VHH binders against q9sj74r43to173. Designs and how they scored, part 3

Target 1, 131 residues: q9sj74r43to173
Amino acid sequence: QQASIAWTYHPHNATLDLCFFGTFISPSGWVGWGINPDSPAQMTGSRVLIAFPDPNSGQLILLPYVLDSSVKLQKGPLLSRPLDLVRLSSSSASLYGGKMATIRNGASVQIYASVKLSSNNTKIHHVWNRG
Below, E stands for the ipSAE of ESMFold2; O stands for the ipSAE of OpenDDE; V2 stands for 0.75 times the mean of E and O plus 0.25 times the DockQ between their complexes.

## First folded at step 1 (VHH)

Design a22 (framework vhh_7mjh_2; at its last look DockQ between E and O 0.06; V2 from the best seeds 0.00; counts 0 for: pae E 14.3 > 2, framework grips, placed apart)
Fold by ESMFold2, look of step 2:
Structure a22 (fold): chain B 131 residues (1-131), chain A 121 residues (1-121)
Amino acid sequence: as target 1 above (131 residues)
Amino acid sequence: EVQLVESGGGLVQPGGSLRLSCAASGFTFSSYAMSWVRQAPGKGLEWIGRIYTSGSTSYNPSLKSLVTISRDNSKNTLYLQMNSLRAEDTATYYCAREYTISGDTYEFDYWGQGTTVTVSS
């Protein structure tokens, strides 16, 4: 799995701005990235963003999640209720290649996010995956 | 205040059919794409499908044979028709309003409280 990340931390409001760069491994696949701002060493409670294609329109869908021990991977994304997103200030995703780009093996995706952290702690555990 | 209210849930026999409704208020319903999402007991959320302002639909491929989404903009109502129901379709069903974050992505900004469907056996 090949991925990269760029970030800036703003200590005044405990906000992390980031851009995650990843690639799809199939035309019907997904790419996900996240952090655990409350407990950096654990997967449980991680906040993730998952990008995948709408089967009818081909448009990229970006869907937020909070992982817990009951969550299992499926072909489609999983979402907890929107009230669990209080810490996500903004997000977006785009494909490299602009408006004509399509999701396929090797297609590049960028996920942008602004996330409030629970403290000014800058040591953060990142997670990502694809399928 | 944006509100989404699901109704039509209940107990259904295996192989049966059910139509769920989502009454929308507090926004211009006809200007938004809408989705249905479900959550089985003890499991995560599963996206069912989307209906665009044009009336075109997009479905989760694993559920496509089960469901049909429609809308009536004159009544501000979204519908989910479900057929040939099985025990594994027991879940709470939510409607959700879609919000565009960029030209290529969408996020769900408002959710209903859900309506529960139980398929007895």
Scores: ipSAE 0.000, ipTM 0.181, lowest interface PAE 14.3, mean pLDDT 69
Fold by OpenDDE, look of step 2:
Structure a22 (fold): chain B 131 residues (1-131), chain A 121 residues (1-121)
Amino acid sequence: as target 1 above (131 residues)
Amino acid sequence: EVQLVESGGGLVQPGGSLRLSCAASGFTFSSYAMSWVRQAPGKGLEWIGRIYTSGSTSYNPSLKSLVTISRDNSKNTLYLQMNSLRAEDTATYYCAREYTISGDTYEFDYWGQGTTVTVSS
């Protein structure tokens, strides 16, 4: 399970630019990255961006979610409320291989996010998972 | 039931203007801050800006287009005025209801189905 994250923090506007690199494990799977404001390494309670295939077109979809204890992680789209987009100023996702790439086991995905932090917030709990 | 319904999208030429509306129902509209977000084709989400209950606004500093967010609490309606539109502004635009967690942390618990804006000559 190889995953990595790169980031750049911009002190002048308190913005954190992130790039998460993950890998799908199935054509109908999902890859998620996010931030948990409460604890590390825990999806529950996290604000996450989840990449998954459009069930109709197979194209990559990226949606924001707030995961709580009522949300069950599954291969398909999750039922949750949208992410904190006040902090998340922008996001995107792309598959390696460009427009012709398809989601499959081993397919690499890049999730980009720009997060605005409070001026005194230096602690970020990154979380990620896939299914 | 909380509902948000965006409208006003369509085809516009570069340099044109467009005003989007978001009709809110099922909750006390005036008690919530509201935001606009958009998603361009093949791209992720981009936060455009918010309007607080006070009427004060905050915008994404990365925006290159001139936007103005306003609200009419008497009509339970949120607006997004966009001027000098560019091709890059082509996207589906969503309104979202905010709730405050703490400090600068906000969540979006409801958003609409979106309205599509296409900027093309």
Scores: ipSAE 0.013, ipTM 0.270, lowest interface PAE 8.1, mean pLDDT 81
Fold by ESMFold2-Fast, scan of step 1:
Structure a22 (fold): chain B 131 residues (1-131), chain A 121 residues (1-121)
Amino acid sequence: as target 1 above (131 residues)
Amino acid sequence: EVQLVESGGGLVQPGGSLRLSCAASGFTFSSYAMSWVRQAPGKGLEWIGRIYTSGSTSYNPSLKSLVTISRDNSKNTLYLQMNSLRAEDTATYYCAREYTISGDTYEFDYWGQGTTVTVSS
């Protein structure tokens, strides 16, 4: 698969652990993932992450945005809001001052994140796309 | 509150030039790397380039010869100079504040609402 999501929900803490998996078709390609923690039956509020390599540095660039009620499956204004993210437990994760961890192996990428959700936001809606 | 406000868009003829500005407020502008990103009608997001806190720049190779990113920390302003504009440069242009997740990954935690550039004769 070019893009997929694995997740685990921890009801005691209302925490959702996410792992985004992707493979770039070309060095200039991108891969995207989406979740909707607000309402899985609606696209409104969906958080989308698009990842691609920075050709000069090789670093990953993440482009997040949210689909609001004015967007009906078309390219619309870019809206981004940070998730309430809790970093996954790891002895090396504390060396990085972020709420996500990334692992690359050539054209493959894994992005790990933890999201604190209310108990009413436990279902997610998976969206796949590539360029 | 963090705010980014783009300006300078509009209608321009093919072959023309435009300089876009992004006015930043609500944070220590000089401490953050900044990027420009665009989205053409019906297309996905396209990263244009970034400027580090040092003033060094990194560009999308497809656009490197056509654009220049600069900043003026005394005015809390980011700039995008575009030359030799073509119809395919028609897009909404966004400035964004960079947030480093780890040494090999970054994202953008704040975006402006965008300014529209239309290249047409």
Scores: ipSAE 0.039, ipTM 0.475, lowest interface PAE 5.6, mean pLDDT 67
ESMFold2 (binder alone), look of step 2: mean pLDDT 83; pTM 0.821

Design a23 (framework vhh_8emy_2)
Fold by ESMFold2-Fast, scan of step 1:
Structure a23 (fold): chain B 131 residues (1-131), chain A 121 residues (1-121)
Amino acid sequence: as target 1 above (131 residues)
Amino acid sequence: QVQLQESGGGLVQPGSSLRLSCAASGFTFSSYAMHWVRQAPGKGPEWVSSISGSGGSTNYATSVKGRFSISRDNPSKTLYLQMNSLRPEDSAVYYCATEVYIDSTYEFDYRGQGTQVTVSS
């Protein structure tokens, strides 16, 4: 297990504060973390954050998605259903040694996000993956 | 068929502003995240900025944060990049892009000719 997550839910405004830690397995890889409020233990239907490094600069790119059943087998533009974020930031300090934009196997990333949920569901089941 | 057409580039002085546009067609624009990627002569492509399908989330490369602003108009299927305080280092061909998921890898898919931005004194 090369990932961990912490969260805090604020019910009066349906906001979920998240902190995700993950590890890349390749220099061109990605890590994903998400929740599925409707169907636990499935990636399909999950609201996810996908992180991958820009190949030229090495800076971390972070995008919110909702996965549907077709995403795993699709070729072409990645389907994105917006996950409303009230705050999004990431730390790439441990992705790149020193001041050089060089990613290594085993490099880690820390993602901070605040997410607006459509419901007051406080039972969170999370999923993660990497490629 | 997915089609992307960039416009709005030009030759400007340092400190100037430009607004780039990307007209999209052939897909449900509001359902896809969109990106700006640039490529300077002799360099590989560099990610500049991203925006979620609804426009509710944006992200920026460190080199442009605070100077550039990404936005979209879903009814007109247009992506924008407002570029302020332009520097010579911003000179590049700018492309709008979607993502593709191929063999467990996420990549940018940019299909247009791009729009040339040249910043010189």
Scores: ipSAE 0.011, ipTM 0.360, lowest interface PAE 8.7, mean pLDDT 65

Design a24 (framework vhh_7xy4_2)
Fold by ESMFold2-Fast, scan of step 1:
Structure a24 (fold): chain B 131 residues (1-131), chain A 121 residues (1-121)
Amino acid sequence: as target 1 above (131 residues)
Amino acid sequence: QLQLVESGGGLVQPGGSLRLSCAASGFTFSSYAMAWVRQPHGKGLEYIATISGSGGSTYYSDSVKGRFTISRDNAKNTLYLQMNSLKPEDTAMYYCARTYEVGDFTYMDYKGQGTQVTVSS
């Protein structure tokens, strides 16, 4: 029943290192983590990482997205542009819908990402959701 | 003015215990789920534990399950973390954090200045 985000900001190069934590509450569930550097309560403009188990194999799938004004978050993959990342790694998954590890109900997932901040903004607001 | 003030950190031997406290002010404490997170030197934040606003539900990271206990006293606006069987890898700055729900989203929107825990022989 738990999800959170951790981060380390590197001011000299405006790079943000992130670690996303999540727990799946159902085999068909998903967990989303988002960062909106411009507005803490608004989802539009967020850089979002969505993780969910493949319904057929149970393996974890990661889909990084940027939400814009043309789409709202809903259960399943979003048709948004991908994150502009300097690097991303996970011991449990691969980027862009690739499968890496099997995740079961109640299992935890931990995802690491590095993001270049375009505005050198030191204020980071994170959101997460489960479906 | 929203404020979270952690205390109770210090130097302790492996296998020892510490109890951390977090004094909250500037918001309705019982209306928010609260969390403890930690940051080892030179690393990112790590989630430790969360407790619901009423105190009825608690959740722990696998690294501390069975060793740490999160609790709260809503009458005193205070959050606690009881840490038992401490290990050197528990060495970190420990932060009290407020969690907030907006529609379908939960986020961690504030953390205090932290209290240092060092586990060393």
Scores: ipSAE 0.000, ipTM 0.109, lowest interface PAE 14.4, mean pLDDT 62

Design a25 (framework vhh_7nfr_2)
Fold by ESMFold2-Fast, scan of step 1:
Structure a25 (fold): chain B 131 residues (1-131), chain A 121 residues (1-121)
Amino acid sequence: as target 1 above (131 residues)
Amino acid sequence: QVQLQESGGGLVQPGGSLRLSCAASGFTFSDYAMSWVRQAPGEGREWVSSISGSGDSTYYADSVKGRFTIARDNVKNTLYLLMDSLKSDDTAVYYCAKDSEWDSYGYFDYWGQGTQVTVSS
């Protein structure tokens, strides 16, 4: 399987801990996972975590972003150009509680994150992609 | 105040076994998930395995599944990695990592110094 997810819900603090498993299509590529809590069926407004290797060190970097209507992700390595088109959001950082990490397993990557849930039982539609 | 100290690394031949230990202090050990992460020379960090605070849930990288076993002793505040059928590709510095302030996986707030594992003939 090219992608899978595991999670644990913590009712005491209304937090969902998750681990997303994805696979890079190239050594310099990126893998992203996210949710749109406001409009589950839409890509626009999704709060995403994007994992990509630093081109100089190979160390994985993980950053939270919000996809807005001005974003156009291109094929190939993320580098600086696609990141210029993906905007960092305080709401995205708040949603993920600031707790996130990424680990490379060869061609695979795991994205760990904590998601703050509302006190109301809200269904979450998740999305993922790679480039 | 938080301290993590690895031990048990060494030189071993292919097909051999090693048991790594990580002595933890300065926090309530059973409240936190713990992980093993390795780094081969010139490479980035690779996650190896994680265990929940209670020990009820374990997770493994595909490269080690079936060969490695993660375990913990919450009375002794010690994390273990039992490594069987070692391969040359397992050569790396192995780090004990503490998850952040609640039970999560892969977000690490403290690391140990690491212990070297070398698999060669």
Scores: ipSAE 0.000, ipTM 0.126, lowest interface PAE 15.2, mean pLDDT 67

Design a26 (framework vhh_7z1x_3)
Fold by ESMFold2-Fast, scan of step 1:
Structure a26 (fold): chain B 131 residues (1-131), chain A 122 residues (1-122)
Amino acid sequence: as target 1 above (131 residues)
Amino acid sequence: QVQLVETGGGLVQPGGSLRLSCTASGFTFDDYAMNWVRQAPGKGLEWLSGISGSGGSTSYADSVKGRFTISRDNAKNTLYLQMNSLQPDDTAVYFCAKEGDFWSGYEPFDYWGQGTQVTVSS
C-alpha cells in the first residue's frame, strides 16, 4: 500500500502515539507526514516528520520539526521549533522501543513517534507526501 | 551553482569545544532552512540540528541537545554549529545541508557540502 497510519491518544499526558507506514517512489526518495493539532486548516503549528534513506547504507534520516510563523513554504524553509519526542523503530518494534526504522523490500518505511499535543483538541488533521 | 563549504573541523580532546562554519552561495540564503548532519565511521547519517531561514526557530536531535548550538548570520551567508562537551562518539564527518522544497516534492536536502572531519581523541 502507498500509505497508512494508526494512532492512540493518551489524554492523561496529552500524548499522541503514532505509526506511519509509507512507500518510497525512488530508493533515494523521501516520505513525510504532518499534523497540526491546534489549527487543522493552518500550517503554523504543524508538526512534521520526514524520512529518507542514506543511499549508501540504506539507514534512515529523520527530520523532526514544528512549523512556526517565520516559515515561508512557497520558497522553502520547513524547519521550526523542536518536537517533544520522535523515535525511529523497526516495523516489529513497539512505539516506545528501537532507534531506527528499517526500509523493507527497499520501498517501505515505518515511522514511530510520540508527539505532545494540546490537551483540548477536538479534531486533528494529518497530511502526508512523498517524492 | 549552489555551493556549501564547511570549515572548522579538527582534532579535539574529550570535553573540548569546536565551532563549525558553512559558507553558502548560489541561492537566497535567508529563504531556506539549513541543517547539520553527521556520519560516524561505520555508521549511517544522523541528523543533528536545523534552523529556519530567519533564524527564529531551531531544532535538535536528542543526542546533541544541550551540548550543540546551531546559529546563522544571514548577512554573511554563513551557518554555524557550536559544539561543547565533545566526547569520542562525536567523532564523525559533519555536513552542512540545504533544505529542499519538501511541500512541492523536492528532496528534503537538495544540496550538501563536502563535509569536515571532527575527531575527538586523547
Scores: ipSAE 0.005, ipTM 0.231, lowest interface PAE 11.1, mean pLDDT 67

Design a27 (framework vhh_5c3l_4)
Fold by ESMFold2-Fast, scan of step 1:
Structure a27 (fold): chain B 131 residues (1-131), chain A 120 residues (1-120)
Amino acid sequence: as target 1 above (131 residues)
Amino acid sequence: QVQLQESGGGLVQPGGSLRLSCAASGFTFSSYEMSWVRQAPGKGLEVVSDISSSGSTITYADSVKGRFTISRDNAKNTLYLQMNSLKPEDTAVYYCARDYDFWSGSEDYRGPGTQVTVSS
């Protein structure tokens, strides 16, 4: 449907490998996936991946962030702490162009990432949104 | 309808203390991250403290660490800010805020604010 996820948690190094699929509302919109391992369903402290097409180049941009309390005061683009990723699909990049496919009723994106989590995590809930 | 009402502000001498309260209604208080935000005259908004829905995760601005304590009572739908060792630079209008929920697209809400003045 509009979104799905597959993930594998590696407890020995506290790493979450994921593949998220989402569908844009419009060709100029964004799709976001995130997790807050310390406070499930809270915005502050969430590790987020935001995907959107660059209006100038047409390439898909993938940006990782850790949301802090300043995001609640913003009225513009997402401005927060960069997320320290263990790995994206290219292994060495902190930013990469994901795969984007056009479907009959819109456009979709697949996000591949590896995220370092707290070693005391007991339960993991993911969230997603689009705009 | 969402309502947030602050109380406890006032005039205090440097080194003094105040306890702010915020009564929340019109939403499930225990499901939302809450914060205290302030604005000094002629300055922008500053988030001074943030607390998760359960109260287990708390953050403070560097300017207030060690002096302010945020807490919540989900049974009473009330948010608190204990302010100790107040300084003149803490003078501001203090707002209780229900945080913008990025994931659900829920808009942020703030109360009307309560004035805190620290002067000799």
Scores: ipSAE 0.014, ipTM 0.295, lowest interface PAE 7.7, mean pLDDT 73

Design a28 (framework vhh_7mjh_2)
Fold by ESMFold2-Fast, scan of step 1:
Structure a28 (fold): chain B 131 residues (1-131), chain A 120 residues (1-120)
Amino acid sequence: as target 1 above (131 residues)
Amino acid sequence: EVQLVESGGGLVQPGGSLRLSCAASGFTFSDYYMSWVRQAPGKGLEWIGRIYYSGSTSYNPSLKSLVTISRDNSKNTLYLQMNSLRAEDTATYYCARDEYDILTGSFDYWGQGTTVTVSS
């Protein structure tokens, strides 16, 4: 409902380029998109990209994270993950309109990512959530 | 057969530096992201960092001031440079083939490990 995805597959290198569209429910909230390589239909075990505003500047941050039962999105492991967007391969995030300095309730975010698929399986399932 | 062989571990004094190597064979090395992971005695696995196809790197924020990861695709070799070593850095260091390009996800092959001991 509040989310959609568009993708382009490149068979020469088994890479899926995708664009995930989601909406924030709070100015201090987050939007996440990801893939579970081990159990495609489950959120637990997913490798996700989480977009959220920097508490100091309000600028959008994109963070790689692994979801599991011991590591919830609001726990310490989230804070220890790299926040270096320059070092994230083929990943970026932007807002659909609005100011980057302020994320508003209902503001839309677009997450771009390139995903390398398994050589023997091109089928993947996406998961998303927000808070 | 895919193989990863670490080397360069040993005894180092606190404050010292050490460079580890990982020799890869049995696959097209330049097609894969590579990671370093360590395990201190009696503790769990700790991810150190990853290097992408382009040579760009991503590090565990707790360790990024201490380490540099690099690769030489012509020699199928991955490197971990460590500086300002502390007793807490005593661990077995593993290289791993990283098949997921945007996250610190699954590792499908691991080396045997090389042991680093930091002690005076």
Scores: ipSAE 0.000, ipTM 0.122, lowest interface PAE 13.4, mean pLDDT 65

Design a29 (framework vhh_8emy_2)
Fold by ESMFold2-Fast, scan of step 1:
Structure a29 (fold): chain B 131 residues (1-131), chain A 122 residues (1-122)
Amino acid sequence: as target 1 above (131 residues)
Amino acid sequence: QVQLQESGGGLVQPGSSLRLSCAASGFTFSSYEMHWVRQAPGKGPEWVSSISGSGGSTNYATSVKGRFSISRDNPSKTLYLQMNSLRPEDSAVYYCAREDLTYDFWSGPDYRGQGTQVTVSS
């Protein structure tokens, strides 16, 4: 399968824990998953976690982004440490995460994240892509 | 198994100082970068500070730079956070974490401890 997702809902704190599985299309490619709390499912405006090989070290890293026309995945900050804990949020939902596991000898990745729901009838618009 | 035990929190007045400690066990402490992370009521987790395995490199969030100091004692497997000039906005539960961080407070304490509460009144 190219992509799949598993959820665990915690009703006492209105949190969805998830595991996203994605397959890279090339060894130098990227896989991203996220949510768009403000609009129906579309990539622009989404809060995403993107897994890709660091150009400096060649090791797989996971970074948070808010997607817009300015995002350049081939140029990022020099990483000397793990991902900071950052909330990618709006008033209706928050996305956060910071871990991943490589599977199938590096051909696939599992991304672990959580979504906090902050109001009644909140719906999650999730998105994924790869390149 | 990996365990982290935070301590040193409390209720203090603005302008006060506190020193937090984190006792680590179950892994080779000196081989890992360590972090302090906090979560305030009604807010998501915020990264505070990090220190390299050797202690030779430190980093701080902009909100605490110049007021907080991270350090470690590798022989005793202990991480520290010296917090000076505390402000009400520093009120939070403080967690120590090994370099592989996670936002999921419900997935367990295996890479971070149970936390220590810091409350700065007024």
Scores: ipSAE 0.000, ipTM 0.124, lowest interface PAE 14.7, mean pLDDT 69

Design a30 (framework vhh_7xy4_2; at its last look DockQ between E and O 0.39; V2 from the best seeds 0.00; counts 0 for: pae E 13.4 > 2, framework grips)
Fold by ESMFold2, look of step 2:
Structure a30 (fold): chain B 131 residues (1-131), chain A 122 residues (1-122)
Amino acid sequence: as target 1 above (131 residues)
Amino acid sequence: QLQLVESGGGLVQPGGSLRLSCAASGFTFSDYAMAWVRQPHGKGLEYIATISSSGGSTYYSDSVKGRFTISRDNAKNTLYLQMNSLKPEDTAMYYCAKDLEYDILTGYPDYKGQGTQVTVSS
């Protein structure tokens, strides 16, 4: 149905630990979460993690992307760079329901990430979508 | 005027239970996701439970999963946290938070209550 997020911020080392909670709407679908430092509540220009099934094995995959105005899958690293706002230090995804869980309409997924933020930023907006 | 008022905290022995309430006013409560966050003394904030605007989806941190239950009553503009099997590590200030926006530097949500203290003694 809807999505939510839980997080803990560690001011000493400027690290944000988070878990995004979403659901699939199709056995061949995707669920994405990310950060858009430039505009609130929009996916375009966002640095996102997308969970989806491997087309050959059906196993849950989590990959980083930078979204563009076409809203097309476009692989790009969510890595630290000079002047980069967000640095991803770790990430993973899992399905609710353990080893018997499968990707299907209504299947719940958790996307975990640990990101290091620039100390000169006070606020960023998260975004999510699915298809 | 937007207000969030937490209540129900206190001193409890390990293994005990508490139920926290958060009374919301000054906004359309049913339009927004809500969260419970906690802050142990001298430590950072931890978002421990979230609930969607309709109440149809809930999420928990691993530290509380299976022991705590978040719920809401949109007719009463009230958010709840049922806390069972309490442990000394659950000792913290507990805050009710509106929305999913936050301040990166502090880790605080843009809108939270004043908090209610929960103390679990060994």
Scores: ipSAE 0.000, ipTM 0.156, lowest interface PAE 13.4, mean pLDDT 71
Fold by ESMFold2-Fast, scan of step 1:
Structure a30 (fold): chain B 131 residues (1-131), chain A 122 residues (1-122)
Amino acid sequence: as target 1 above (131 residues)
Amino acid sequence: QLQLVESGGGLVQPGGSLRLSCAASGFTFSDYAMAWVRQPHGKGLEYIATISSSGGSTYYSDSVKGRFTISRDNAKNTLYLQMNSLKPEDTAMYYCAKDLEYDILTGYPDYKGQGTQVTVSS
């Protein structure tokens, strides 16, 4: 059971680089990590990536989704709701862009994210879970 | 150079079917999961489906589950989307995407092809 986060802030362009490290509890499990750009400190509305290994190849499969009351994360990668782009039009003043990437190392996954912050906001909230 | 070229779109009547193809080149196709996404005119991107690198696992948005089937042929470096029981709300530009990097605000793949237009109208 391991989860940690590291970050580096680049003040010249107001960019925050994040690295989340998580582990799978089983070879067929999943790990999810994300950020809420609209309402910091709330899980509902978070944009998340669920990572899990393909049973045949071991390659990571990434599923994007927005976390809300209709999503059953405990059931793993069987998502009932895709990402809703309409929810992204309600931009938080704290974020105006970024990217995510994942790297796998054995039973662990590292999710890298780069986010751009406004000068009036320094708070970034992340969420994670696994199954 | 990495390239994704979509084809197979067109005008169909409600209830009709289309099969989209995506020809991939410039990378080892069989090493990557692939996805289909769409964008209706004047609206944002909508996730449709993902298929694992081997083809052994598939995932669908609720709006297309039971109507669309994603598949791949790794020997031909080609991704497919079989679309049945098409509805007017399926009208959109359809893109195939390499499942490597995602934009944090949209959560969708960063690289898409040029797209193929699907129009469902009487």
Scores: ipSAE 0.013, ipTM 0.284, lowest interface PAE 8.4, mean pLDDT 65
Fold by OpenDDE, look of step 2:
Structure a30 (fold): chain B 131 residues (1-131), chain A 122 residues (1-122)
Amino acid sequence: as target 1 above (131 residues)
Amino acid sequence: QLQLVESGGGLVQPGGSLRLSCAASGFTFSDYAMAWVRQPHGKGLEYIATISSSGGSTYYSDSVKGRFTISRDNAKNTLYLQMNSLKPEDTAMYYCAKDLEYDILTGYPDYKGQGTQVTVSS
């Protein structure tokens, strides 16, 4: 699976800046990245950013979600609840290839985020998936 | 059984160049994103570059952007770091790393090799 992540942590304000790289597998698919504070390598319980095409314009959309046991990832719409925006200070997404790039199988997406972490949390469990 | 072996480090003058290699084995290399991290003596780990599994996407820390290039050859199970315009502050032990779990205080990745020493000095 085509994915990568890079990050910088700022101890002075406990902020994590990150960039996640993923790839779509279809024009109507989704790509998600997040942090699971409770369990590693699982989407359930994670705070995630999901990138997907706007059903009307086809343009890339990025939205924050909290996934729990009652939440199911599906083609659309996702059954989820909004991420606590207090923790997410900023986020954006872009397609590799520029503004004219289109979402299709193999299309690369960059997800940028700045999140505030607990000062006592020393480990970050990154999670990601696509569909 | 998973193994990462870094090489290519050495002593170089400021402004010089080095090319690091990381030989991977014990896992399907092409399925995983890879990264380079470095640790100056007496300091914590610094995450400096990452590359997607296919090699189509890369990211660099500000400290190395424009000078370092991360690349990979999935057919050879090898990760590379081309380091140009080297500075004394680039002196560190350099490691290649795998996986997506990190200690945010130390920068410690899930798995890294034994590292290769890079020393930049006049």
Scores: ipSAE 0.046, ipTM 0.350, lowest interface PAE 2.2, mean pLDDT 82
ESMFold2 (binder alone), look of step 2: mean pLDDT 82; pTM 0.831

